# Designs tried in a protein design chat: miniprotein binders against Uncharacterized protein AF_1993. Part 4

Target 1, 103 residues: Uncharacterized protein AF_1993, of Archaeoglobus fulgidus (o28286)
Amino acid sequence: NYYYEANYDKELVAYDEGVFNDRVHFTSELLGPGTYRIIAGGTGIVEDIEIIDRSGNVVAKHEDTTNLLYGSSNSFVVRVNYAPPNPGEEYEATIEIYRYVEK
Below, E stands for the ipSAE of ESMFold2; O stands for the ipSAE of OpenDDE; V2 stands for 0.75 times the mean of E and O plus 0.25 times the DockQ between their complexes.

## First folded at step 2 (miniprotein)

Design e6 (from Ap5 with Y8L R11Y T51W R53K E57K)
Fold by ESMFold2-Fast, scan of step 2:
Structure e6 (fold): chain B 103 residues (1-103), chain A 97 residues (1-97)
Amino acid sequence: as target 1 above (103 residues)
Amino acid sequence: TPEEIKELVDYAIERAKKLGAVVVLFTGEDPETLKRIADELWRVAREMGVWVKILVKDGTLIVLITGSDEDVVRELIEKAKELAEELGAEVEVEISE
C-alpha cells in the first residue's frame, strides 16, 4: 500500500503490529496538538478508535472506521481496540499514526 | 531532527525485515527535490507493478521496495539512484533479511 501524499509531508509518530488470537489494545504515547491520520489495518475487527485527553478522559470514540483524520488543539492519546473475527481465530493487526507537517 | 530521522530509519529497516523489502534512503538539500524524487518513483513503481511504501520527512525520503520479480525491483533501485544523482540528492541502499 502507498501512503505518500503530494500536498503534505507525513511524520510517522506511532507504529505497531502483531499476530494475535485474542483481544488486544494499542495505545499511543501522548501526542501534541496537530492534524493526524490514524490507520488501523490487518485482518482483525477494529471495534473503535478512542481519543483520550491528558487526564485520561475519552473525548471521542469512533466506531466503524479504520482510517481516521483527527485534528486537535490539545494533546491527546490514541487507543485502538481489536478483536478476532471469530473466538480464538488468528488475525493480523497493524496501527500507523502520522502527523501532517506543512511542506 | 536527527533523532526523528533515526526513528524513521529504524522503523523502515524493521518493517523491511518483515516484508523482505529493500530500503532506499535519500538525503537532500531541500524538500522540493525529495518530493520530485518521491513523485517520480511512485509513478514508475505503479507502472512496473512494484510495491513501494514511501516515508517523507524534512531532509529525508525513505522508500521500501518489494516485488515478486527481483529484476524489476533491481531496475527500480537503479532508476532511484540515477534520479538522486541527477537531482543532487544522496542515496543509500539497505537490504534487510
Scores: ipSAE 0.000, ipTM 0.078, lowest interface PAE 18.8, mean pLDDT 69

Design g1 (from A3, 17 letters changed)
Fold by ESMFold2-Fast, scan of step 2:
Structure g1 (fold): chain B 103 residues (1-103), chain A 93 residues (1-93)
Amino acid sequence: as target 1 above (103 residues)
Amino acid sequence: SKVRILIRIVADSPEEAKKLLEEIEKIAKELAEKLGIEVTVTITIEDGTIEIIIWVTAEDEETAKEFAERIEELAKELAEKLGLTVVIRIVVE
């Protein structure tokens, strides 16, 4: 976390944003092996951040974070699930994914 | 059936965390090759705690348990070598 910020550069590999009033998810492209920082932001509720393998299986589910440092030796997809703060209320959702690279 | 192995390692320093991640990734790959099991290693670091989730695909539960026990022993050995605390959970689904 702090170590990766101090010793590595980070490259933005995915970004998305939108305005919604129902449940929605952001899904990344297939990401290669490496160490990543996943930041889910906005005014909506982040229900979870899911890690999906290349075969489509959910291999990890994080329900209590909006800023995840994640490393994998295999390719994977990131899915972030959002919900409105109140039923039918409009909210903003953003997702940023960075890959750490050696300086 | 799917077997999920969660290994949580508490590290007090970033350097210790990085070294542990590299060692665990190496031994997981070596064991997967030796046992002929497909292994997916996912590693997360939050608030100085390392969570390691090992997904094991095996033909039967006995092979999956044997693999889990070997990973657990190696994780404990590495934690002792690096002076870290390890909490291990095994979840069968």
Scores: ipSAE 0.000, ipTM 0.122, lowest interface PAE 16.3, mean pLDDT 68

Design g2 (from A3, 17 letters changed)
Fold by ESMFold2-Fast, scan of step 2:
Structure g2 (fold): chain B 103 residues (1-103), chain A 93 residues (1-93)
Amino acid sequence: as target 1 above (103 residues)
Amino acid sequence: SKVEIIIWITADSPEEAKKLLEEIEKIAKELAEKLGIVVLVRIVIEDGTIRILIRVVAEDEETAKEFAERIEELAKELAEKLGLEVTITITVE
């Protein structure tokens, strides 16, 4: 992420946190075209980060990261799916979404 | 550190995806050879949607970004030239 961190500032556009004991998902508002950093954290399992188009179609699914740099020429929605580490166990979930803005 | 970029191009039909894949694959290979990067081009079918996946691995983020920008521009030009409706999304890891 060196290029974007060196040449762009980050603006926080979405944030949420909570304590859960079941499978939950975070769904963002519609985000405009641009480059974003999506950070999913906490003590729960992040199953995937999904990118959803204006029509509700899943256009990308990331099962291998909790820190995603995502660029789009179209508007999109972010959905992060969380699960407890063990069935019924309480866990913390955090989500942060930043938009890159030129310096 | 190595940088991985994943480029998804969504096509309206299997025939359109195949036409776009052939054009993109040729030019992506030529560009990858010049920039010294690794590129994989595939068709993926998920949730009834047909996508062209371009997966890129580069030694530095600037090279990966340059590749992604040029592929996006090219895909838009090809869509216009061929009369295709294409949705482009770029994911950087």
Scores: ipSAE 0.000, ipTM 0.080, lowest interface PAE 21.3, mean pLDDT 70

Design h1 (from A3, 18 letters changed)
Fold by ESMFold2-Fast, scan of step 2:
Structure h1 (fold): chain B 103 residues (1-103), chain A 93 residues (1-93)
Amino acid sequence: as target 1 above (103 residues)
Amino acid sequence: SKVRITIKIEADSPEEAKLLLKLIEAIARLLAIELGIEVEVEIEIEDGTIEIEITVEAEDEETAKRFAEWIELLAERLAEKLGLEVEIEIEVE
């Protein structure tokens, strides 16, 4: 039983999934200040995870990661960009965002 | 109150994963001394995978759970910075 991500003191605040064969992106709703865990899963290629401020500016771009721990004192939006493993190949994309919450 | 934390680390280099585990163990023991919490740490190595189990006993469940969350955040941030894959399980007994 050693293959589970801890869900203790984490609240799921966003979830989405789909099956695609072209480039797509998942965009979260506006998230408030706090510490978050962003998990990009599935069988597609995660090109990057972008952090966007309330004005629409990209303030951070994380490449080569599918599991991002991100903290902010300001509100922000998460955008995850996916691509097929090979042109036109079907793939699954899943996004989970958790907020760390005090008890 | 008793809480168990299990951390599994996967890395291209088994040596790097072992060093990260030793760092987590050292920090957990130091923090336990500062907070007056009792901790037990067990490390197991199986087929190149290394796992650490931390058992925490505190005066109340709230304190034990907060300690567990702190260790979880530390392990996640260290693994992310070093480019290692980490999986964490927390159980309250």
Scores: ipSAE 0.000, ipTM 0.070, lowest interface PAE 20.8, mean pLDDT 69

Design h2 (from A3, 18 letters changed)
Fold by ESMFold2-Fast, scan of step 2:
Structure h2 (fold): chain B 103 residues (1-103), chain A 93 residues (1-93)
Amino acid sequence: as target 1 above (103 residues)
Amino acid sequence: SKVRITIKIEADSPEEAKRLLEWIELIAERLAEKLGIEVEVEIEIEDGTIEIEITVEAEDEETAKLFAKLIEALARLLAIKLGLEVEIEIEVE
């Protein structure tokens, strides 16, 4: 979001990457309240980005984006689900999570 | 080399205590997995006070102390974020 990019710095709070040939998911550590940018990258298919509350309930599921701006007043976990472009095809998957910090 | 961290937290209710315990246990587990260190967590709830003992084991005392200090810093940040009163003690075994 333009507003956050202009007025806030981004601090990298989670990063993961790998090379896979099957379905895989990346699950973040528990993240505190705040506004975050979640970027799912690589050459695989991003099936969805899920937001999970402290109790393990999926509270949001985003199937149409690889770059999500998410804000919460509660702690939460991010899970990104990846799939190969073709069955058994090797692909790269990355996840980057940034927290917006006031300049 | 082992270092113990004792964290005491005042919680307003048993339900708050349980949620906080689950969160701290999850964080400790994730840190141990990512850093490749052995972490043992013992949790007691005592009359509105939660006591958490975390034991960090590493190759040498300096490394164990460093990781204990990291856990202390994270616990203090969590307490500030949630508006909770916390008391932390670190002991070399």
Scores: ipSAE 0.000, ipTM 0.042, lowest interface PAE 26.5, mean pLDDT 70

Design h3 (from A3, 17 letters changed)
Fold by ESMFold2-Fast, scan of step 2:
Structure h3 (fold): chain B 103 residues (1-103), chain A 93 residues (1-93)
Amino acid sequence: as target 1 above (103 residues)
Amino acid sequence: SKVRITIKIEADSPEEAKILLRFIERIAKMLALKLGIEVEVEIEIEDGTIEIEITVEAEDEETAKKFAEFIEILAELLAEKLGLEVEIEIEVE
């Protein structure tokens, strides 16, 4: 976090937000090779952040994570799975994905 | 100042991933000793995912941040060299 925050600029490549009361997921566009910061926020529970390859296979699953630094030499898709704090309870969910670029 | 670093690695070969994590652990402990930093390293292996958590306590925030930056760079370089996917989380407390 510190290294990239100090030495690289961040470009916002995906953003979404909403209010939900059931399980939902956010799925990104196909992202190219690079280093990314994925931030899952709000008042809901982030069940996991999944990294999916071009063929649709889940290649990584990050549980109990809301701020993920992820690097890949291949293209990939990000999927964030959210759940309400209690069944039927309303919650806010936000997702931000940044790509680190050289200054 | 306290900083927590979590490194997660997906590896086809558990043996290769264990070698990488042991190397990172060794380097982290050596640097902590040299810099007068308290460090705790924990390694968990489950369902093909290998996780290393490093908790750092330093006299000042600047030193803790520099240590975290170094470990982050080291982990990324080693993962690239071995063709592994790696994810790093850093939390300041």
Scores: ipSAE 0.000, ipTM 0.091, lowest interface PAE 20.6, mean pLDDT 70

Design h4 (from A3, 17 letters changed)
Fold by ESMFold2-Fast, scan of step 2:
Structure h4 (fold): chain B 103 residues (1-103), chain A 93 residues (1-93)
Amino acid sequence: as target 1 above (103 residues)
Amino acid sequence: SKVRITIKIEADSPEEAKRLLEFIEIIAELLAEKLGIEVEVEIEIEDGTIEIEITVEAEDEETAKIFARYIERLAKMLALKLGLEVEIEIEVE
């Protein structure tokens, strides 16, 4: 998204990585209100990116993107669900979460 | 630049659809505040269909488009979570 890239700096607030051969998920720490870029990478299949509220309820589920711009006035948790490309196949999974801050 | 977003939801449970649209309204207003843009929201209920119309005005066309795209994505994801069918129209004026 050009607007946020041009007008805001990005601060890395969460990162995780691993090598897997089964379904796994990465779960962030509780993130405060703000605007975020969530990037799910690697060689696995990203099944979805879930947004979870403070009470543990899934409030949004994004199944069609690996690069999500998400804004919230409330605290939330990000969970990314990964699957192998083929059953039992080894794959890499990474998650990067950035918070946009004014320049 | 002015952008209009119309979201229509048909639901077996009017209460459920109404809660979803009210949630979208809250998020739209909060995001508009953060982006420094002006938003008008109108909700109508008729014959089992609930419609929300969001009109946004910004000096910058790019900002208005970003707002509209985010709201569209949010509405579709919430509808999918609740098993609801939604129709969304976006018009740049």
Scores: ipSAE 0.000, ipTM 0.059, lowest interface PAE 22.3, mean pLDDT 70

Design h6
Fold by ESMFold2-Fast, scan of step 2:
Structure h6 (fold): chain B 103 residues (1-103), chain A 93 residues (1-93)
Amino acid sequence: as target 1 above (103 residues)
Amino acid sequence: MKYRVTIRVEGDDPEAFERLLEWLELIAERLAEKYGVEVEVEIEIEGNTLTIEITVEGVPEEAVELLAKFLEALARLVAIKFGVEVEVEIEIE
């Protein structure tokens, strides 16, 4: 996002990676209130990015995106669901989560 | 460029939701007039959850920062004014 990239620094708050050949998901730790950039990468298919509240309820589901700007006044967890590009094919999956902080 | 802002609100006060909708529609019209851009507001209500999607097209590069700041400030004002929990997503296409 132009606004956030120009006016805020970003700090890496979560990172995960792996090599898989089946459907998998990555789940973050509980993240505090704030504005975040969530980047799902690798060679696999990102099916969705889910936002989960403190009680374990899915409160948002983002399909068709691998780069999400998300803001919340409450604590939340991020879950990214991955699939192989072809059935049984080995792929790499990564997740990076950054928190925007005032310069 | 094109901005899409999604605001999700949870609450149990239908009168507050209706006032919020009137407020947002008015602000969208004023933004369109002031910046000469196209603004579309789409609203869905399901039970106690309100989902608002604001799409802005035709924003010149020099105005994009100001528009983004305005939309963020609006989301914060909505949370404070109506006493609701708000989640905001901003997507640039």
Scores: ipSAE 0.000, ipTM 0.087, lowest interface PAE 22.2, mean pLDDT 67

Design h7 (from A2, 13 letters changed)
Fold by ESMFold2-Fast, scan of step 2:
Structure h7 (fold): chain B 103 residues (1-103), chain A 81 residues (1-81)
Amino acid sequence: as target 1 above (103 residues)
Amino acid sequence: MTVKVRFTGEDPETLKLIAKLLEAVARLMGVEVEIEVEDGTLTVEIEGSDEDVVRRLIEWAKLLAERLGAEVEVEISEPEE
């Protein structure tokens, strides 16, 4: 997003990666209020990116995206769901979460 | 009430402007929004307990998209009937 890239620095707040052949998910730690960039990469299929509130309720489900800009005034958890491209096929999955900080 | 609004357009600056304006208006109306941007598409998820306020925000967003030449799609998460 040009606006955030021009006016804010990004701090890496979460990272995970692995090689899988089954459905898997990455779940972040509780993230505080702020604006975040969530990047789901690798060679697997990203089924969705879910936003979960402090009470464990899924409050948003973003399908067909691998790069999400998300802002919240409340704390939340991010969960990214991955699937193999073909049943049993090995794939790589990565997740990066950055927090935007005013320059 | 949860609503997903997707904007598509050829001009990245137009999508950026829509995102900025929508976030500001939602904040003024006390509505929670989640914004995602991906190649040529801006997706906004709107959550609010007051259906009239949420529907009014959606109407405004449609008008804004039409005025700026962007295509808009709305997906509403409601009980079947």
Scores: ipSAE 0.000, ipTM 0.083, lowest interface PAE 20.5, mean pLDDT 70

Design h8 (from A2, 14 letters changed)
Fold by ESMFold2-Fast, scan of step 2:
Structure h8 (fold): chain B 103 residues (1-103), chain A 81 residues (1-81)
Amino acid sequence: as target 1 above (103 residues)
Amino acid sequence: MTVKVRFTGEDPETLKRIADWLELVAERMGVEVEIEVEDGTLTVEIEGSDEDVVRLLIKLAKALARLLGAEVEVEISEPEE
């Protein structure tokens, strides 16, 4: 997003990675209110990026992106669901979450 | 981009090995690292202008820590400006 990149810095708030051959998910710690960039990477299939409220309810599910700009006035958890490209095939999965902070 | 990474381990030699590898890899990638070791904790501050390079270094550091049996945490850093 041009606006955020021009006016805000990004702080890395979560990172994880692994090598898998079956379905797996990464779940973040509870994140506070703010604007975030969530990047799901690697060689696996990203099935979706889910936004979960503090009570454990899925409030949003994004199946069409691996690079999500997400803003919230409430605390939330991010879950990314991965799958192998072909059954039993080894793949890498990565997740990066950044929080936008005023310069 | 500035990122702080903390490694925790019971074996001082393991933490030293991680520190040595990070210095070598950072030099190769053109990234600056500042390293402090105290009481079973290795703290590394990573500074680089290329976010992709910094992210790759963090990925490699986590892989090395896992291989050597050390715990690793990535901390939020303050913006440079």
Scores: ipSAE 0.000, ipTM 0.088, lowest interface PAE 20.8, mean pLDDT 69

## First folded at step 3 (miniprotein)

Design p1 (from A3 with K18R R40Y E46K; at its last look DockQ between E and O 0.30; V2 from the best seeds 0.00; counts 0 for: pae E 8.8 > 1.5, pTM E .771 < .8)
Fold by ESMFold2, look of step 3:
Structure p1 (fold): chain B 103 residues (1-103), chain A 93 residues (1-93)
Amino acid sequence: as target 1 above (103 residues)
Amino acid sequence: SKVRITIKIEADSPEEARKLLEEIRKIAYELARKLGITVYVRIKIKDGTIEIEITVEAEDEETAKEFAERIEELAKELAEKLGLEVEIEIEVE
């Protein structure tokens, strides 16, 4: 991952945030081919980060990371699923998606 | 009551436009916290146009309208200061 930080700049292509007390998901617009950094933040539990193809099918699911490096030669949508830390507990949820572009 | 505010900014410098949107986002969250409302912010960037979409949910329509009015005023003031053209669409649902 030092390769991308040393040779590429990051371009913010999607951002979403809010405060919730129930399960919520954030979904991106359709993203073109490329290499992306997907950061799911906040105080809630990130249950997974899903990669969805243009037909709506989940083609990848990442359950153990909040900072995902993902590359694809196809267009895709990112969906991040959140849950409260405890039932009914208020939490903050954010998603940031950057595209790597050559310096 | 649900209100959607879309702000489109055309800028010669993407970095300056991003800074403007970051200020709008910061103040939107501060205002939402003061009014006890939920806000969602989405940023899209394409060909020198930067869009910020702010979705607000409030218990009553008056609170949602107050939020929208303050954000619109803020966006216009900041855009004038920076010499940027801004378009604002407000949709009440």
Scores: ipSAE 0.012, ipTM 0.300, lowest interface PAE 8.8, mean pLDDT 80
Fold by OpenDDE base, look of step 3:
Structure p1 (fold): chain B 103 residues (1-103), chain A 93 residues (1-93)
Amino acid sequence: as target 1 above (103 residues)
Amino acid sequence: SKVRITIKIEADSPEEARKLLEEIRKIAYELARKLGITVYVRIKIKDGTIEIEITVEAEDEETAKEFAERIEELAKELAEKLGLEVEIEIEVE
């Protein structure tokens, strides 16, 4: 989003990287209200990015993106699900979450 | 034999922490290749704290422990040079 990139700085609030050979998931800490950039990368398959509320309910699910701009007026948790490209194949998974801060 | 090394780093800037991380990772992989053992590295950053988890798999426990001790020593040395505070835990599984 051009608006946010032009008027906000990004602050890294969560980062995780590792090598795996089976399905894994990253679950963030509880993130406060705000707008975030969620980037899932690596050589594995990003199955989806889930947004979970404080009660544990999935309020949003994104299956077609690895670079997500998401904003909420409520606190939430991010869960990213990864899978090997082929069964048992070793792969790298990375997750970066940035919070936008007004300049 | 499996050994897990957990290194927690507190740094004034992400750049400083990254320098230490990159050096540790580089040497860890080089040493692992020389010893013929498998090493996995996972990195987590949360609230300004960096956690590095190094898992070593070796044919024998002594080799795995030796690796862990060498990495611990290296991490402490590098942290001192960079003026960083580190906590290191080693667990044998």
Scores: ipSAE 0.235, ipTM 0.617, lowest interface PAE 1.2, mean pLDDT 87
ESMFold2 (binder alone), look of step 3: mean pLDDT 76; pTM 0.718

Design p2 (from A3 with K18R R40F K44R E46K E53T; at its last look DockQ between E and O 0.83; V2 from the best seeds 0.00; counts 0 for: pae E 5.3 > 1.5, pTM E .729 < .8)
Fold by OpenDDE base, look of step 3:
Structure p2 (fold): chain B 103 residues (1-103), chain A 93 residues (1-93)
Amino acid sequence: as target 1 above (103 residues)
Amino acid sequence: SKVRITIKIEADSPEEARKLLEEIRKIAYELARKLGITVFVRIRIKDGTIEITITVEAEDEETAKEFAERIEELAKELAEKLGLEVEIEIEVE
């Protein structure tokens, strides 16, 4: 992590913010090869962060992090799944995706 | 009744767009509270374009439509003041 923070700038490539009261998901556009910082936040429950290939297959699933450093030599899609803390409860969901660009 | 307002903004900087967004969101929630209706705001940023989706839920269609029209007018006015270009769509569900 330190390596990238020290030697790269972060460029925002996707942002989503909203208030919801049911399960929702964010699905990114197709991201090109590279290294990304994926940050999921808000007051809701982040169930998982899924990495999906161009064919629609889930190639990675992260359930224990809301701040993910992910790199790939292939194009991919990010899907983040959110849920209310309690059934029907309003919550905020935020997603930020940054692409690392060499300084 | 459910109405969806979609506002697309092209801005030279994220800061400029954010100013408009914050004003719209603020007024939207204030108006919703006064009218006793529910409003949800979602914001997406992609390739320099900001898309704001405001979903209104009201017991009667007329109230929801009136709300939407007021928000549309506000968005246009604010965009003009800030020198931003906006596209607005309203859908009744």
Scores: ipSAE 0.333, ipTM 0.693, lowest interface PAE 0.9, mean pLDDT 88
Fold by ESMFold2, look of step 3:
Structure p2 (fold): chain B 103 residues (1-103), chain A 93 residues (1-93)
Amino acid sequence: as target 1 above (103 residues)
Amino acid sequence: SKVRITIKIEADSPEEARKLLEEIRKIAYELARKLGITVFVRIRIKDGTIEITITVEAEDEETAKEFAERIEELAKELAEKLGLEVEIEIEVE
C-alpha cells in the first residue's frame, strides 16, 4: 500500500455499519472508474467481496481479504457478504470505501 | 413490536459525520440496554449525508415508541447544536 499512501490521498465515498444476526450483504452505489480501497470490518465473517458490473453480473469475487485494493476503468458496484461467526450469533459489520485521489 | 427510525443528517465532511454517528450509536445501545429492548443500528454515509436506521424490537409497542421518541429528541438536539439539518422518519410495523 506504500505507493498509494505516498502519492495519493484517500476520500471516503461510502460507509455502512450495522448489527445483525443473520447473513447480510452491503451493496454500494454505482462507483465510477478509479482506484478504490474497500475495507470490511466488524466481528462477523466476511465471506467475500464481490465486484458487480452495471448490468448486475458478478465480474470478480475476493474470498481471502477484508482489505481490498481494486481499480477499474469501468463503473462497478461493490458487494460485501457477511455471515454470523456462529449460527444466530449477533455480530457487527462495517464497510468503508475510499477513492484514491492525487495529492 | 417493531419500530424503524430513519435519521438523515447533512454533514460538512465524512470526519464530522463519523463523530456524530459514534455518539448516536453509543447512546442508542446504552438506552436499549437500560430499557431491556433489542436494537439494531445501521449507518450509511454517502456524499455528506448520514443515514442512520435504528430498528427496535420490544415486548410491547409503547416501549418501542418511547425509545424512538428519546432517540428522535437526541438526534434533533445534536443536529441543532452542531448546526446540521436533520430529517427523521419513524415507522411502526
Scores: ipSAE 0.084, ipTM 0.498, lowest interface PAE 5.3, mean pLDDT 81
ESMFold2 (binder alone), look of step 3: mean pLDDT 77; pTM 0.727

Design q1 (from a6 with E22L E57V; at its last look DockQ between E and O 0.85; V2 from the best seeds 0.00; counts 0 for: pae E 1.7 > 1.5)
Fold by ESMFold2, look of step 3:
Structure q1 (fold): chain B 103 residues (1-103), chain A 93 residues (1-93)
Amino acid sequence: as target 1 above (103 residues)
Amino acid sequence: SKVRITIKIEADSPEEAKKLLLEILKIALELARKLGITVRYRIKIEDGTIEIEITVVAEDEETAKEFAERIEELAKELAEKLGLEVEIEIEVE
């Protein structure tokens, strides 16, 4: 994070937020090749961040972070899966996606 | 066919570690474009360690292995030039 951030400009390419009480997901537009920062948050559970190819296939699944630094030579879609912290409990879900551009 | 390359960089100088990371990515992406090879990567930065997990996707296993070996060779050459310590693992899937 620290070293990569110092030498690149960031462009916000997706942002969303909402309040829910059930499982939901966020799905991005098709993102072009490049390096991205994907930040999922809120007061609920972020179960995973999935990378989906143009054909709809899940090509990577990340369950170990909510702040993912990821890149590809191909276009892809980001999908984030959220769940309430307790059954039926109201929670906030947030998503920010930035694309890095070389300074 | 898929091959995974994991490169761990430990550096006393953040600027040198960054140079290695960026150079590896630039060359890998350029080669991928020219050869019609897909690369995907995840970068982890933890306590002064940079880890790059690169997945190479090609039409056949031999092409993926050859590309991965070129990346390994490049990473080792650049690390030596910059005086950096690297650990590299290659896994064929």
Scores: ipSAE 0.517, ipTM 0.816, lowest interface PAE 1.7, mean pLDDT 86
Fold by OpenDDE base, look of step 3:
Structure q1 (fold): chain B 103 residues (1-103), chain A 93 residues (1-93)
Amino acid sequence: as target 1 above (103 residues)
Amino acid sequence: SKVRITIKIEADSPEEAKKLLLEILKIALELARKLGITVRYRIKIEDGTIEIEITVVAEDEETAKEFAERIEELAKELAEKLGLEVEIEIEVE
């Protein structure tokens, strides 16, 4: 994102990728307060991006995007759920999470 | 209690809208920390338009509302200072 990157350094805090043929999910480490770019990619279906609080409660679900700019005053965990485009079909899933740090 | 604040920023220059966004978020986060409340937000950035959906989570509705109102006021003030137009909606959830 040009607008954020102009004022912030983007630090990769999480990255993962793999090839799967069933539903899988990626769960991030506990992320501290701040603004993050969450990018879910690959050839699979991104079912949703879940935001989970420190207590383990899902506090938000985002089903309308694979490139989410999200922030919180509290620590949280990101969970991205992937599914094969067709049952049993092999697919690639990628996740990258960047934290924006003010320059 | 949850209160959602939706702020839509229209600007001729993306830089102006960005500036407002950053200021709002900075203050919101700082205020939330001081008050011990939770604020989360989603940002949608398009050319000339920024939409921020802020959710305030507090133990009581009054606190959440007060925070929301404070953010609204801040946003309006900053917008005015920058010569930007903002549309703000607050919804209690």
Scores: ipSAE 0.658, ipTM 0.864, lowest interface PAE 0.5, mean pLDDT 90
ESMFold2 (binder alone), look of step 3: mean pLDDT 77; pTM 0.722

